VH-VL binders against B box and SPRY domain-containing protein (Bspry). Designs and how they scored, part 3

Target 1, 197 residues: B box and SPRY domain-containing protein (Bspry), of Mus musculus (Mouse) (q80yw5r259to455)
Amino acid sequence: SPLLTQLWAASVLGSLSGVEEVLIDERTVSPLLHLSEDRRTLTFIAKKSKVCSDEPERFDHWPNALAATAFQTGLHAWIVNVKHSCAYKVGVASDQLPRKGSGNDCRLGHNAFSWVFSRYDQEFCFSHNGYHEPLPLLRCPAQLGMLLDLQAGELVFYEPASGTVLHIHRASFPQVLFPVFAVADQLISIVRGPLAT

## First folded at step 4 (VH-VL)

Design a4 (from d5 with heavy chain S104E; framework fv_danvilostomig_arm2)
Fold by ESMFold2-Fast, scan of step 4:
Structure a4 (fold): chain C 197 residues (1-197), chain A 120 residues (1-120), chain B 109 residues (1-109)
Amino acid sequence: as target 1 above (197 residues)
Amino acid sequence: EVQLVESGGGLVQPGGSLRLSCTASGFTVSSNYMSWVRQAPGKGLEYIGYIYSGGSTAYASWANGRFTISKDNTKNTVDLQMNSLRAEDTAVYYCARGLYDFWEGYFDYWGQGTLVTVSS
Amino acid sequence: ALVMTQSPSSLSASVGDRVTITCQASQGISNYLAWYQQKPGKVPKLLIYAASTLQSGVPSRFSGSGYGTDFTLTISSLQPEDVATYYCQQYNSYPPSLTFGGGTKVEIK
């Protein structure tokens, strides 16, 4: 990123006194994922869940899940612990994101309805609508923060421990956005806010 | 241009071992899951197993314990180690590329195959 | 165990004919099905994935349909270069425990 953009982002992050607590919406959780009882941890399952309700909101192919909280205006921040997974996607998705099917329209980062940071082994990428921007990172982040500014039209990915901005995406976002998650290795978990240590 | 080239096939005695190698060019094996599929002469395709971009492996139940898949990201190769070979393992062995991202299970590129013959 | 059954095992048709190949899964696999073409002496080539999505570069005369247990590959107007064995493959499990059908050999009369 340019230096002025990094300085601005650091100033905004430095003025935040905490991050939001978001919970996974269990109705959306793919049968390839197990959701913990506190609704913060998604674990990738070796096989699809045998008995899973077939609600319209539920993803039925890709290992996706949405947060229960929708963002429509303002500034929002949340953190995900990604230390234990080498294959995940985190970001935001429109309420228009299709839930059913195996096509790219439900695959995070391959459609007009999702904006995600992804890791697969040591490869890191920002993806939206089939455009994939590689992100050369020196180390794997243990936690990944997201900052969504709906007034400014900005989605920021950062590492909370170092305050390092990893990527900034600017766009005119849809009226309703949800934090979105996908896991294809081990687990990821939403950090309880505010993060003190 | 995406290419996959298998090597290491040949004649082996029952009970023996062989290691096959698949060299990739035009893409990196660290960004894709890679699979091995075999085809006995005059017969159909049979899935063996795969290795994820991150290094985790999974196998068809009949192959588990006898076949091991590994990769070398610096050489851009994927290997298949075959142990305790039987006459019914005689086949052409293909390596095939899966998608970069989360599990899909279909293959967009295949190597030309290498013949393994198990016979006394 | 999940079994994929293709029919017919072989067929002969004339250039310009409509050719239909069927694939049946022993249990529901949603739309997690791919079709491959293997020409004599050559390696398999992906034609269709997600039951009906045509792979880039594959001629439009190929189409796929189906959901659940019953799937069909159609060649609307058979061409000489379509002589091949066609295979279906399910991918409705993770970690993948993939299963191919037995193949359908397509020849020209």
Scores: ipSAE 0.018, ipTM 0.538, lowest interface PAE 4.9, mean pLDDT 84

Design a42 (from a40 with heavy chain S31D; framework fv_zilovertamab)
Fold by ESMFold2-Fast, scan of step 4:
Structure a42 (fold): chain C 197 residues (1-197), chain A 121 residues (1-121), chain B 107 residues (1-107)
Amino acid sequence: as target 1 above (197 residues)
Amino acid sequence: QVQLQESGPGLVKPSQTLSLTCTVSGYTFTDYYIHWVRQAPGQGLEWMGSINPSGGSTSYNQKFKDRLTISKDTSKNQVVLTMTNMDPVDTATYYCARGLYDFWSGYFDYWGHGTLVTVSS
Amino acid sequence: DIVMTQTPLSLPVTPGEPASISCRASQSVSSYLAWYQQKPGQAPRLLIYDASNRATGIPPRFSGSGYGTDFTLTINNIESEDAAYYFCQQRSNWPLTFGEGTKVEIK
């Protein structure tokens, strides 16, 4: 039930010692994005003609980026400030996610390798493998928390300020997952974790 | 390959209801927004509204909100535009156009060929 | 509504010449601007999105620039097949709005 799920998720979140340090992997950053020097802020610049090295890790079409840290086991939590953007995706992706091309295999939420919460204008959605579940939110979250439980096979999206669970997805996840980000309006920023310097 | 095709009556009498269907093929129907854009003879383009075919949520230009309904039939890969109380000023070529689900949903990468709707008695 | 104003409305050009079309928004649209080409009897075709990105299959002679309220579409070395109407469009605010169009005519 929704209430039982909320109580369970709040209990799990309460057992955490805080959120983790997550930094963007600059090798993966799309040429449509600017990465800040502290590797936490992605700004959409819409400049596809920007010259970037054509590294195999780099997304070359969609405005995507991956975190530098992979998650393989255990319970992980991180928070993204999304207050300044009306178009973004945040979640997790397999290391098998293709980096090159304009097709759905690189488009977050449209392939078997990515699981994302998205906002486009006033629409909110959870997407995986081309299946899109609308989320009827009454207010726009300023921050989004993600909690990944690899033992239980659960990905939770929540609003940190209220502790409200927005969505829970259960799946048999690949052994290696990365936080993944896309932004197509203004900017999003990773909130500093308790282990960040 | 990606195709969008409008179909419906080419002639509508004043005060009648217009119904146009956009049938899509060559891609996953629920991955892209479908928009309706019209163009009066010799004039510019006017955005009417859109639908997200995944959830069915719609957005309308306020100018048409009282008369316009956009709906979908996922089993047929179709989007339907319904507009009530047609007036001669509504005479235009009507296009359906594909917008990206996400970041380019407000830009139109593929268009149907358009269907001319004439409103006269 | 954001009003999009195009200049010029009519642009006669000789093949091989460069052509520039301007689009001005009544308020800032950041980079959220597209350009479309429409030939007589045809549907519009996307040329440029997010101010400066060429759409798939569009020749490199088409380029876009600008930010905020002032935008330009440039066609270098115009060919006879480029005779068409050109429209700008913003997606910054609803409703989505288009410029009135520029008719490019080959002399």
Scores: ipSAE 0.017, ipTM 0.545, lowest interface PAE 5.5, mean pLDDT 85

Design a43 (from a40 with heavy chain S50Y, light chain W94Y; framework fv_zilovertamab)
Fold by ESMFold2-Fast, scan of step 4:
Structure a43 (fold): chain C 197 residues (1-197), chain A 121 residues (1-121), chain B 107 residues (1-107)
Amino acid sequence: as target 1 above (197 residues)
Amino acid sequence: QVQLQESGPGLVKPSQTLSLTCTVSGYTFTSYYIHWVRQAPGQGLEWMGYINPSGGSTSYNQKFKDRLTISKDTSKNQVVLTMTNMDPVDTATYYCARGLYDFWSGYFDYWGHGTLVTVSS
Amino acid sequence: DIVMTQTPLSLPVTPGEPASISCRASQSVSSYLAWYQQKPGQAPRLLIYDASNRATGIPPRFSGSGYGTDFTLTINNIESEDAAYYFCQQRSNYPLTFGEGTKVEIK
């Protein structure tokens, strides 16, 4: 269908535009999370039993992580497998997002620096700056796609398998954005694009 | 706008089963966990358990696990606490409370008014 | 279970004075701590969550601080309406646990 073709094309173009592979930045990974060797899978470990280096980039309270790839211009697309988690947040964050502390400044969706789609069991929301918009989804997505158009000022959340657009957020985004992730149940993983060489 | 209201018997005999209902309004029932917290006269607060109204998953304080069941009726926007084998020591005000949106926070932003349950012959 | 210990258990204060209530956890709860106010015959009201964030509608005279095992609720320029019990609560581990409470009394 035209919608599926457009989403497929966006995914392909995102892989080409992101000649840089979208991978998790290990320096940012919260001590509540385990990062896989290929830097694509984040697993919630439910306790601070892992000793991590105290990098200035590292989240020290909330179970957050950032991608290593920064987006400043153009069209970008990436897909996250969320099948195995009932509690996660995915979207984009400004490089100005604070890394240290337990406050809302570091809590994705509760500050001016992050824009996320979240799942909390069977509830789905889009969240930014403490405003939470419930999303009326009929079924849980197994994969969640994100399309960021910095020229148009659009962040799109969609389900790749069905071609369904779940939410569109329009804004004047900050100059530098990173894909951002939080997981508080099981795991989520970044899907390798078909054009990743 | 957001309201939680407990209802049920004010008096229960020893060894009988308690059933309390929490009716919610002013928000989407399935979007927030509902917890039960009790308070004996002149004492502190004691967490009993929760239910996720969407899926029905529950968690109980282990001290009550053999006596406590929390269930829901989505069509009525109600959560029901059932506790068996009541004892005078279970005399308390019982509250239902709404968990904050993000489940890893586990705080209560709205509470019911509370219902006093006296266990006596 | 994480045990929450509050001090003092009773705190008489004069209006306009500051009051401080301490809460200690038996093990680290990071910043996963809330404070509640409860007036006689009423349900508890959330004051502070995640150690230092004021809940909606809570006056700025209420503030929270701390991390790990030691936490403080501070009430500046106490009003007569602030006479109440105050409870801390951790959400780091289940079961969720509360402190035994501090009764703030106006002299």
Scores: ipSAE 0.017, ipTM 0.515, lowest interface PAE 4.7, mean pLDDT 84

Design a44 (from z5 with heavy chain Y103F; framework fv_zilovertamab)
Fold by ESMFold2-Fast, scan of step 4:
Structure a44 (fold): chain C 197 residues (1-197), chain A 120 residues (1-120), chain B 107 residues (1-107)
Amino acid sequence: as target 1 above (197 residues)
Amino acid sequence: QVQLQESGPGLVKPSQTLSLTCTVSGYTFTSYYIHWVRQAPGQGLEWMGSINPSGGSTSYNQKFKDRLTISKDTSKNQVVLTMTNMDPVDTATYYCARSPYDFDWGFDYWGHGTLVTVSS
Amino acid sequence: DIVMTQTPLSLPVTPGEPASISCRASQSVSSYLAWYQQKPGQAPRLLIYDASNRATGIPPRFSGSGYGTDFTLTINNIESEDAAYYFCQQRSNWPLTFGEGTKVEIK
């Protein structure tokens, strides 16, 4: 099927194309998170670090971070290693996502501005605007691939190692979307592709 | 503004079925797990089970699995605990509590609790 | 089931002194450990989540530490209103389990 062909192509091209260069925007990183020097790894530190209160881009409550790259058109793919975390969210968010506060408007999956795959212990869900679709996964994925097709209006979550599609969400997306991340256990990291070492 | 409120009978006879309702307000009902926790008089806390109000998935403490059912009514923002074959040892204060399903920060809000006495 | 063991079960403390309560898990729970305070006739109140983070509204005299199997709740400069039961809870595995509780009494 066309979607399986695109997922296969994205998995192969992830190690060769610009998707390897998805990096986290350090200005957005929550004080509950440590960002590595290569800007690919987010570690949950459980205690708030000292942060500048005058940075408008920074999440100040939920353990969130945005990628530095905005997507406005075309086909985009990126892969996150989630093997070491039992509590994370990955997906996309609109530039309209609020950064300040403890409410649902800043909580990924609980507002109109974010679309995420989430894991909490052994529960897996796709979440958008406070509506959560359980995903009956038999095994925890070690890596999560995301494929965003803005022309087709599709956001696909898949496991790169097996080629298994985990979820497809179809919508008319806003023109400006960022990969978005949250982690509340251990760490997650952006990888160069399923063949990266 | 966040509130959880238990309601139900204070007295249940042995072998009868208990039904307790937890009504929530002040937040998006589908965004948080609802748990049931009980506490026998003068004793510690015992987790009974939980429900994800979004999808309806439930988790039960094995001790209660054969007689405990947790259900939801999204239109009323309610979670219902049903437990069959009540026994005097089930006498306890029953609490509902919420937790984030996505990042488990503990039970951040609790109902006031409702005492259920099981006696003939 | 993961068994949570609290020590001591009763802790008399003089106002102004520090108090420490230990909680040990029968297997690793990583940082998925919460502490609750319960006053007579009231529902429990969340104090600490993820082993060391204070919940909203909790004064800084309360702190938590630990990882894996050994955890401590510390109350510095204890006040008379801190007389209550304190419970730890592991949130790593179902079923969720609590410690027996520690009664903190002000002398």
Scores: ipSAE 0.021, ipTM 0.563, lowest interface PAE 3.8, mean pLDDT 84

Design a7 (from d5 with heavy chain S31D; framework fv_danvilostomig_arm2)
Fold by ESMFold2-Fast, scan of step 4:
Structure a7 (fold): chain C 197 residues (1-197), chain A 120 residues (1-120), chain B 109 residues (1-109)
Amino acid sequence: as target 1 above (197 residues)
Amino acid sequence: EVQLVESGGGLVQPGGSLRLSCTASGFTVSDNYMSWVRQAPGKGLEYIGYIYSGGSTAYASWANGRFTISKDNTKNTVDLQMNSLRAEDTAVYYCARGLYDFWSGYFDYWGQGTLVTVSS
Amino acid sequence: ALVMTQSPSSLSASVGDRVTITCQASQGISNYLAWYQQKPGKVPKLLIYAASTLQSGVPSRFSGSGYGTDFTLTISSLQPEDVATYYCQQYNSYPPSLTFGGGTKVEIK
């Protein structure tokens, strides 16, 4: 049943000692985004900054950014505060994800190199390689948790406040994955672990 | 049924200001991004800007600084504030509902339009 | 800046004719293209999105094709009610960068 699956996943998530410290790689940040000094908050600024350098790692069209930490093995968990945004994508991307251009190969969820949970207004979806799976959510999550198990080949999206599992994706993931972020409304921020409020 | 009705158009002198309003029915503006598009007499369609459900706005470069889009979720309306109007701004102004395709979109419903005439 | 170029700017055809309208993007836009129909004195109506997906309620005589930079709208058998100006629109970007083509006026001779 969907409920039993959620209860089992919640018990696994509850056994975690905390979430990892994930920071944004400033070299990858799109000129449409402002990165905070603590490298945890991405703010959509709508107009391209004229002061951004054109690094090979930097996204130059879509409002994307990558984490500085790469995952190759093991179990990893991180949480993003999405309360202040109605347009965002969060998940993981291969190191092979192209950085330059306006095409689908750089657009999160439209290529073989990215797996994302997305919100556009009141619509929620999981997307990978052009496949768009709508997610029927009753409430907008204030925080989104991700759990990546590279040995088991599982990527789990959950709501930390309720312990509710929103989506589980199973795949044979490539050797190197990065948390990936995109925001096109207001801001999103990486939550420090463990979550204490 | 989905309907969009624009209002507030009229005659204005160069340098003047006008505020247009778009009333939505059959859906909520808090669930869609909303846009304004204009069409000068006998000319083509020209995109002005948008507003997301979260309130973020962005504008075509020619409109930025002169046009402001806002919304009222309780009234289910989207407004376009136009300042420093020029004769070249004479056009029918449409509000349109945007459908998303992962942050980009096309327009499935349009209002009837309201005429703005900037006299010279 | 991404420019959309439509051709021809106008055409005249007979009822029953096959009509073709072309739209070119100044850079690749994948399949993120929509077509609109605007009849004289009326508001625009969505015909096609994702380059080739027909909007619900649109007659099957309308079809779209293309990918990348070159796109085509086809009316397989022109009818009197098809007299209108047709516009393409790219949406290969978040919505401040949306761009319309200049329009193609279709008339019956």
Scores: ipSAE 0.034, ipTM 0.584, lowest interface PAE 4.7, mean pLDDT 85

